# Ledger of designs, part 9: miniprotein binders against Protein PET54 (PET54)

Target 1, 293 residues: Protein PET54 (PET54), of Saccharomyces cerevisiae (p10834)
Amino acid sequence: MKASSKAIKLVLDHLKSTGRVLGSVESGNSATISEKTASVNKQQQLQEKKPSVLQYRSYNPYLVKEDFLSILPENLYKKRGQFTNELDFQLMKVRDPKYFQFKDQYYLFFNDYNSLTEYIKLTKHSRINKIRVKMTPLAQPLPTLLTKLQRYSKNLYNAFRSSEQYFEGLNEKVDVSGEFTTNQLRSILDSVEEIENKSVLVWNIPTKLRSHDILNYFWFYNIRSSFKIYWDDEMKRNLRFISFENSHDAYRFKRNYHGLLAKELLTLSEKGDAADYSLEMDDSKILIEHLSE
Below, E stands for the ipSAE of ESMFold2; O stands for the ipSAE of OpenDDE; V2 stands for 0.75 times the mean of E and O plus 0.25 times the DockQ between their complexes.

## First folded at step 3 (miniprotein)

Design LB2 (from MBL with E46W E49F D56L R59L K60E R75E K79Y R82F E86L Q93E; at its last look DockQ between E and O 0.02; V2 from the best seeds 0.00; counts 0 for: pae O 10.2 > 1.5, placed apart)
Fold by ESMFold2, look of step 4:
Structure LB2 (fold): chain B 293 residues (1-293), chain A 102 residues (1-102)
Amino acid sequence: as target 1 above (293 residues)
Amino acid sequence: SDEVTQLLKEAKELLDEAEDLIRKAIELADQGDYETAIRLFNEALWILFKALDLLLQALEIAEELGDPSLAEQIEDLMYEAFEKLLEAEELIERAEQMLKEK
């Protein structure tokens, strides 16, 4: 079968040159393409792992963006707050999503990994309040961070709208389907900052003062919402969320009433006999935290 | 907890493996084998990112437990891991430049 032997030889030569008959042909174009594809996939997977968020743990709740900028070398920082796009970041004071209490940490949200790594390199020997800076990257993926951020943003927005929205929203599930784009994340953070600028947390407003009493006494402020988010009947301590239509009113409110004795507010509001309430009231001061500070 | 202990054990093993790879890659680069050195440096980067992911998972559990001492220990490891990662990236850049000149 001479003709069939010749045809078989030609088919085998073709299959050998394509590598399908011999399995993996190491010198074939298919092997070269697979190697290039594998290299590109590994580089893409590495890129997806690169963090863009730094965490800084600190017991100091009063740090502001300038504290994190002032530790950069002077040659990169000519004016207060002025900064190149490569090192630009958004600072977030981390608060719990229910009571908005400081959690002893800050997040620095960078545009990209290169900005984050350059910031770390430039600041690793610096100090904030005499404490050596030690910032840690948050590894990708960030499903827990995104869930916490969305939860916080929703609860804050609901509180800004009303007591009813806040309490109804506490149990709602947060759906973080897929990842936010960088622009969507920054939009969320900007929206949070806007609401925080208009909001305060107030400890120790006397229990006798209800929301309408507060609105009546503080009618010179454009208060948007005011309600208790935490109370302890045994210790007679409470935490009130108050939001305003503008940030200037939030600032003025803190400036004017932070440190006032709680019993003084009660007598100023004409809601209590000082003699009667002095027996029940402690010497607590009204403590006000502006969420943007 | 037991979960945190296992995460930390695995992360520390990955950190040791990455350190060994970096050491081997440096030796290869010193011998002029920049292509192999770059491959080992990139493998070390992958391992370091995996270690950071495990450490972040451990940190989240430590925060849920309300254990600030454990959280601080984990953050120290994350800081150390990231320093090694930055070193490896610089070494890759240097090796790539040497491959172009050679």
Scores: ipSAE 0.549, ipTM 0.851, lowest interface PAE 2.0, mean pLDDT 78
Fold by OpenDDE base, look of step 4:
Structure LB2 (fold): chain B 293 residues (1-293), chain A 102 residues (1-102)
Amino acid sequence: as target 1 above (293 residues)
Amino acid sequence: SDEVTQLLKEAKELLDEAEDLIRKAIELADQGDYETAIRLFNEALWILFKALDLLLQALEIAEELGDPSLAEQIEDLMYEAFEKLLEAEELIERAEQMLKEK
């Protein structure tokens, strides 16, 4: 049966709202602010601080700040590396706070709402990689965004340390103290950059390779930690987090094993007894995401 | 370029794998296993991003080679991958809705 275009559309609208579900459906309790607290005094119109963050949805995981600068009219005839930015913004790639995967979103953090609106005006008809630019002001409160980013940072830091710290830390509350500042955002992003440069996500590593077996198998890489963050034993699917002591090993690991058949990985380990690997060789490819890319 | 041809081959294989996962996830959802369906759709999404990565690399090389016909073919595959990704996204949200209604 053709999936009803209506079913499809309902699904796109919900994923747009909940973020991609590898992992915790944070039940966005739509705070149905119950009608009842009508009575508190009129005057403190919390001036809803006008949004200073743009959301750009893209399936391209490799966009950099320069791609968003290139579309400014002032940069139309300039080469990469010569771009100017009068509006000043910080780019953030949105990753899953639990599974660290790219969530097909970028955030552009502007200093103020005027800079944001000017950027929208200047880029309204522009294209990034031939795709028409459609940016929207982020409707989420900055504290909520900061909480998600702090969760990402904490979970990534824990994952970089060990599997135990990762799983124990998943249920810990993140204390978001203070007002969201551009300096706090920068500090969080700078704090994860080194870890991201040393960390990869890996699909389809054969289930026979336990975390300790992976360290021995990849002995030529200085692996810091390796563990399954997601697994489905029925479907023989798994996602692993692997961290390295240096970014060069992470890069080499991606380059050498991305796209390799999972069965080919097993044949490289066994010099000796081609014994009873009668287990249906998963014809799946090893897929590697470097978190800095 | 042999490199572009290889990237395109790998991207197509990933597109086919993603399509197979989407199909299996639909079958599971039709059986009322929305939780497993959502997991497979998310895996398919991830594979589609890898396909798009390979296609972007291929596009950069095709543009450097000055082959507009090759660039157009790569762009067509990128649109296909994007449509599949939108479809998988659309299937996850429905499965999530159906899971909430149970």
Scores: ipSAE 0.005, ipTM 0.240, lowest interface PAE 10.2, mean pLDDT 76
Fold by ESMFold2-Fast, scan of step 3:
Structure LB2 (fold): chain B 293 residues (1-293), chain A 102 residues (1-102)
Amino acid sequence: as target 1 above (293 residues)
Amino acid sequence: SDEVTQLLKEAKELLDEAEDLIRKAIELADQGDYETAIRLFNEALWILFKALDLLLQALEIAEELGDPSLAEQIEDLMYEAFEKLLEAEELIERAEQMLKEK
């Protein structure tokens, strides 16, 4: 059974149970208590199967949670600033599972369906950067979304550990349960967020610079792993993944080196031999993306 | 692709069918026939969920093709279908309340 078909069946089962005329209850208060318990459990199960994820498409990779909060009515936000926690969601950029580049999509993970529907109602006619906001709820159970998230999470975790584990892990299959659980999703999101906070992608680091040279040049940033995740010899472009022991070092690294010319990067590192060998990249800027931005 | 075109065609036909059922149900509710209105609203919900399923299938194909323009078009239709779904659910709640009050 496909995810969508399963979700449709669950909604229909709910509508049938709601629309049915049942005979009178035979027992008194004890039957009433049992019926209340059964009703609450049934409602909880149905709520878990309703959509709690919104998808938003945008070519802008720099959107942050505050951008999605700012489209809420100002009078509501100012009067009920503390109540924005009731509409709480986790924002995630959709990234390529192999190269970790932004894929022009965002996910908003809400705690429940009610929070999702309230957010949609409040933002019906809002705009982000002057573009009308259209967000699509993703059906539950979410096997396609879970597969994508698990592939991304697995590859990101492996890269965070080492280049060897990353490359070995690329051919491993991802197992997805036929049933969705919100606790499983939250666990994946929390794990991904922790690693993203400690990781950057870097374009245009000089091709002659090896992983050991990078560890030596940036020893005071507490780098855990550094390797080329993508390279194009013809275009002389490369994308490097770098992970840090803490998020502050990742932030400092981007702040200090983003936008510098490749030539200036080597000059700051004061490595004579390496500077000579990497001159072919001196016209290019070092472009750094902190994965949690 | 041809497959996406067919899925979109079928989904649009279902959306039109659901809109017609909702319009008819509203008219019946206005006449005080809440029981029939609720039945038609529930039929419209079923049709809207079928349309969303077809649109989701089309979206998955568009994503595999790497066509963001097509994916955006499909998501626009899904958004419209979902708004219709929320509207129908709200109207059902209203009709049920009116029926209870009678």
Scores: ipSAE 0.012, ipTM 0.363, lowest interface PAE 9.3, mean pLDDT 72
ESMFold2 (binder alone), look of step 4: mean pLDDT 89; pTM 0.873

Design LB3 (from MBL with N42E R59E K60E R75L K79W R82L E86F E89Y Q93L)
Fold by ESMFold2-Fast, scan of step 3:
Structure LB3 (fold): chain B 293 residues (1-293), chain A 102 residues (1-102)
Amino acid sequence: as target 1 above (293 residues)
Amino acid sequence: SDEVTQLLKEAKELLDEAEDLIRKAIELADQGDYETAIRLFEEALEILEKALDLLDQAEEIAEELGDPSLAEQILDLMWEALEKLFEAYELILRAEQMLKEK
């Protein structure tokens, strides 16, 4: 009777030690699960690395979202009256993060790779303004793209505040933290849109005019900030950043002064040394780019 | 289907041909022959466009068959073709810039 109880205890002790060895074998089966998990993680990583940003190169800085929608087949956009969320994208002009100049390229931000691929298929033989479209997926990793966009956003925000904040901020690094998604890129784009609507770049304002002179001459445009963002002393070329309190004043400024001869600006100001300025900027036209156009 | 298999085979052969042209063009650009390099890059773009056209046909058949693994294979090849197209286009722009400089 008691020998049976002792035998059962020995069997249980043996099964516990064997179970630990069998647990190691079952841990081997866990290696198969880990291998399957690694395969799934690799597939997920590859899916996450598939591009959702499409690049279009063009010297035309005036392309708008409608230009990219109009090249889609009529049955897709006309049937729905509006572009559907499935193929919806955000359009971005690619701008230099330091000088804000158009970089002869556009980005189309799609919700996913399938939307991007479908757009390419539908447009591969299309033309914008009689030029064949060459749409390519952006090879640049999302974190790198996000860092560049954050640098642009930071520099633009600083310029909008003041010339001092802009120049002080140029050497500061941008920190990118957390998970990177297409939605985070869109959030950055949305954050800069308001400032872009209120900002212009101006080429060929007379080199001798200071920021104070510009503010005085254009006092009725509600200018917030005005400074030379780029200049070449040898070529006597300059690019000025001007920001306004509202988007309507930015629009009106471009409308009224784009294409004017630079020398005409000085004759209207009636300031000293105007003759010297006109000699330096004889036939140069004032060229204005509204950042949101 | 046999038709999809043939289209995928032809698309893969075109992708390999485009890769060879891109390599030859880079070699010529390294030797300073930017004009010939641009021509070969443009030829690679045409071949990649043909590959995408075959993959488009394969996708239409795969949708009719309802095979998700085949659809994924086609999508992967399309992505590869688009990446090669991006590379060739960037290299054309660089070669054009170098040609303007000399």
Scores: ipSAE 0.000, ipTM 0.189, lowest interface PAE 15.3, mean pLDDT 70

Design LC1 (from MBL with E10Y E17W K24F E43L K50Y Q57M)
Fold by ESMFold2-Fast, scan of step 3:
Formats: structure tokens, sequence, C-alpha cells
Structure LC1 (fold): chain B 293 residues (1-293), chain A 102 residues (1-102)
């Protein structure tokens, strides 16, 4: 009834979504043509429509789309991995456009206002972590949201390319081009997600380790770029951005080093440079946030 | 702490779920369905990472409250999660290799 039932439901829902709708003999002629025409019209509608956005404020940075689907009535929850168009949404963790840190809120992007309204009605009395879900329609104008998303996207893309491009790009204005449409939003979120999957934020890496030291020390993780994105001289804290060639390496890096004492990194070094480590940093823990989480 | 208790409850539920997914994915891979197995292993990896983040948060709160026994219990759960991550990662690589040879 617990975890095994959930696992079976996910597997069954996945198999249902990948399976038998494509196997219909009827779809080989008139039905397939009708479905293709409907899909083309649907795609055109998505491109033209402005998305409708819900804001959800939460200090919990670990919420995933599954959490927002699980609060729907059971008959809809059983279709995890399958969506009716009316309830389809994209989830975005709101991140600082400059430092990429989680900003204690989520956006749910719906294809239209009807979908948003339906979701609110279905989840009005639901709870996540025993806290009643309080979702609010976006107060900000859509152009303001688009500007923030494009700024975040641009800064993240520049950071993924190099530290030099990131710092040069911070002083540039973001020019909003075109209309804020569902298709444009989807394109931005897809691009952002690809980079987020390959990137981490790391607190408390020893300040004595420079960018080239990080590349050499972690050579087997295929790091593309590594640089300090934030400094707090008063608190003696720093935040480092690290990007990887693939999402698997980002995942492995977090898995292996999150929660380790900073001192332990040096003791794992093949060069045995632990003697250079400051004893004042013995109690500092390496804290890693995978941006796609 | 009520907060620590809630985080532990969710983390344990996620660990159980990931174990079930890994077990079922292995059965699918044994039957030759490597594509579905890979998707389920990747889902298990995401769930295990999420569980580790919840456990790390719970551990920090337990340490702040001065409960070393609870913090140690949480570290044991984190070790379990890391072992399952390593298992799932290795299984994904093997399934990907088998799919490539197919």
Amino acid sequence: as target 1 above (293 residues)
Amino acid sequence: SDEVTQLLKYAKELLDWAEDLIRFAIELADQGDYETAIRLFNLALEILEYALDLLDMARKIAEELGDPSLAEQIRDLMKEAREKLEEAEELIQRAEQMLKEK
C-alpha cells in the first residue's frame, strides 16, 4: 500500500502512456489524419496563446512536478506521466537571475486560463507537507516575468559558457523580442532545463582552491566551467558555480561530495596536499545544489 | 522537532519508493525492456537525490538542536541512499550498453 503500490502505479502509467494509443488500426487512416490535424491546430494555439501562471511560495526547495500532481484527486493522480491538456503545466523553481539560488517560490505555467482555474479548484483543499496549498495567480505583468526569465536564461547560458562571459554579461540590458507566448516560454524553459541539469551551486569550497585547482582536483567529472559567483567577505562564505559536460557528471558530483567536510576534500586528493589546509575550516561542510532539483 | 520528523518521514517514503522502482526496473531489464528500465532507474536516481536533500536538511536541524543520536540516524539513512544511487547508476550504464548492442 505504501511505496510498492506507488512504484507499480508509476510503471503502469508509464506503460499506458507509451503503449496502446499508437497501436489502433483505425489511426492508420482517417483517425491518424484527424489526430495530426488536431495536433497541428493545438501547436498553433499554444504558439499564439499567452501562458497563465500560478505562484506557489514555499521554503521547501525540493518540490517537483510530482508533488503538485499528487495533490490532485486520485483519478487524475493515477495518470502520472499522462496529461489531459486541461491540467498540463510546466513547473519552474524560481531562481535568482544573478546568483541562481532558489528564491522560495515556484511558478506553474499553464497553457491557458481555463487550465489554471481548473487546477486551483481541484487543489483548493489540498496540502503539501501538511501545509495548505496557497497558490496565487501571477501578480506581475507577463512582460515583467518574461524580462526576468530572459535575464535568468541569459546569465545561466553565459555562466555555462565561461566565467568571462558571465561577468561581461551581467552589465548588459536584456532586450525582450517578440511576443510572450506559450511557445516562446516553452523554448526558454527547455533551454534553461538543459543547462540546469548540467550545473551545480557549491557553498564552502576552501578559498585556497582556485578555478584551475577545482578542474584538476575533480578532473574525472568532466567540468566545463568553475568560478566563484558570490563572495561574502564578512561571513567568509563563497558560492561557486560549476557546470559539467553532461547531467550525469553533475549528478555524480553532488552525490559524492554534498555534505562532506571541506577538510575531507583535501584528504581525498591524490596529491596529498592536506597539510596546506587551514584548520579553521575543519567544520565547514560542502553544500551542493543541483540546479535541476 | 516536528519539522525533522516530517522530513524523515518523507525521506523514508522516498527511499522505499526508489527501492521498489529499482527492483522493478531490474525485472524489466531482465526481460529485455532496457528503454523502460533506464527511465525507471533515472526516476529512482531523482527520487534518491531528493531524499538525500531532505535528509541533509533534517541532519542540519538535528545538529542545530543538539541531538547527535538523531543526526547519526540520519547519516545512516544518507549512507543507504548513496549506496542505492551507486547501484542505480551502475545499472543504468549496463542497460545503456545492452540497448546499444541491441
Scores: ipSAE 0.000, ipTM 0.150, lowest interface PAE 16.0, mean pLDDT 70

Design LC2 (from MBL with E13W E17L D20F K24E E43Y K50L Q57E)
Fold by ESMFold2-Fast, scan of step 3:
Structure LC2 (fold): chain B 293 residues (1-293), chain A 102 residues (1-102)
Amino acid sequence: as target 1 above (293 residues)
Amino acid sequence: SDEVTQLLKEAKWLLDLAEFLIREAIELADQGDYETAIRLFNYALEILELALDLLDEARKIAEELGDPSLAEQIRDLMKEAREKLEEAEELIQRAEQMLKEK
């Protein structure tokens, strides 16, 4: 498409004008004393604001909000099994800001610090999947947390839009200005959740399948963006990001293809040398993570 | 014919752009900046895939028009694009290996 071609030209012109070092690397080399001082002052001014966020470390990536609600005493549930809003929270899987893999931890965002303290008190002796629950208040200052969340949100949004937007945006600095508020935090979390509902990560798609092969084979899933986001050289596998126009298509895609043998996917491709594919086929399964699950 | 000409012009430009990005990425990797190099290599892969899509469309039109000489020229460009794509993928794996060792 001509619009895509024009965007690529603008990126190339930008790279030529700014030199060979891009984004955070370029920024690191050019950082001024004044810039560093301003950043430190803002962080110091906000250090007294304690985030109403609990951190839970777990290697289990399949925990959902209900798992954290079920460990509360039954007397906190209203008639008909409804939980009270006083101890309500937003659950977030902590993901790598570049590659979106789960980082073995969850955040529970509470409306205020008193609700957080009450939740800790009520769950002190509880277990999730037979493992004792150990939750700690997040030690990071609010500006640090905000910067981390905005970076993840920005990269996720760019990936949702296109591979071009994602790679161009990877090393761009996040603008963290103004006061950190509950409304600002909720806005970021809501935006993240919407995109996560429409996106999947896929391990073990055969290396010889290109983005256009994926788009052509899966034409009926309304795929918006599909590209390789990470490589694991030791295991000789790759991670692909796929976004969809709606959350239902992301759900359908995971349900239909999760656990499929990677070699079986090659039989569905219109393109490729069958002899070459069979030589590189392994017994690995396609592993799909729906980012909102 | 005019449509094929426009597709070929865009595809050739994208092939040149990908070659430039691969060269820049190699120089950055040689300097030890593997993270930026990997980003540029991945960008080149997406550009090469786009070029192949445009070339495939042009080839189909050339075949429909019954121009075997033009179709052969397009297949040569597609071969060049695939070779660059394979090179870029190999270089990404190498850069990622170096990044892990760092």
Scores: ipSAE 0.000, ipTM 0.162, lowest interface PAE 14.3, mean pLDDT 71

Design LR1 (from MBL with D76Y K79L E83W E87L E90F Q93L R94E)
Fold by ESMFold2-Fast, scan of step 3:
Structure LR1 (fold): chain B 293 residues (1-293), chain A 102 residues (1-102)
Amino acid sequence: as target 1 above (293 residues)
Amino acid sequence: SDEVTQLLKEAKELLDEAEDLIRKAIELADQGDYETAIRLFNEALEILEKALDLLDQARKIAEELGDPSLAEQIRYLMLEARWKLELAEFLILEAEQMLKEK
């Protein structure tokens, strides 16, 4: 294959860790009933403004707006700088609001239903990375999407500030009181992107490494904060959130450590007593997701 | 509850079986055995489709029970299955292209 077998296997490892483990820790949400009621009341206002959303499911977490523009007919693609706002859309990479992992889906927000319909017609026979594009209008209520986005934004902001603020904020509810507008969506996405550019998720950091150890081992990366956002003691899996002072350090961190064996990370920093290190972690690889990537 | 537990157990076993087939097929493709790799990827597709059917049944039961936590867990498993389907389909196309270039 032309694709890297190592890269594909690492993605498979990440998916198995992400999909099964995250689902099991979700608690029953009584707030969901309140959210549904609020959603119904606001649906009439949003229906008048006709916001339109396409859903695209993909295993590829690295798709950017350019990928969705490049599948338009070549005539329009070469003139894309002259596209009217009527054919423009905002891309959202869907992330879990609590654990920030990619949820294998993208949303394309169009200004109106006509723009959405036109995009579907123009891309009907297109492929992204050799995979046939299947885009569907989102079936979920639009106010529910905005609520989930605001919840993600708030939790991500709190995590960027500190571990304490993240955990304290998890039980707070977010109410969507305003009308859904293109400007409000852009504002939220811009705020989120600033933090995403400076943050990574890391699977399989050895359990022996504490938050202060991470700061000491990677002192040259200007780390703001590092804490476990999820862990499973039985499967010995853990997910860590790490934020940086700037986006370049987040990029460097992923570039340098993604795909390394977890056991090598311990060896790089210290050769001390290995009594606390699990043998099951010897073959595990460090898997890094840069949130803006 | 018992019905959902059994459906989830069976679906998870199928997801693991499909992943093992995909990994084996990748190794065979790396060795140049594209015909066997394509066969194994297609076997994985059939197993993933079965897993999705079981997960869809479990999701409907969870929705009827009004359990959003359980429904979310099932949603993550369905996303895993769909992603593996897309991956296997992609890799079949790549292997077919390599086979034609012989």
Scores: ipSAE 0.006, ipTM 0.489, lowest interface PAE 10.0, mean pLDDT 72

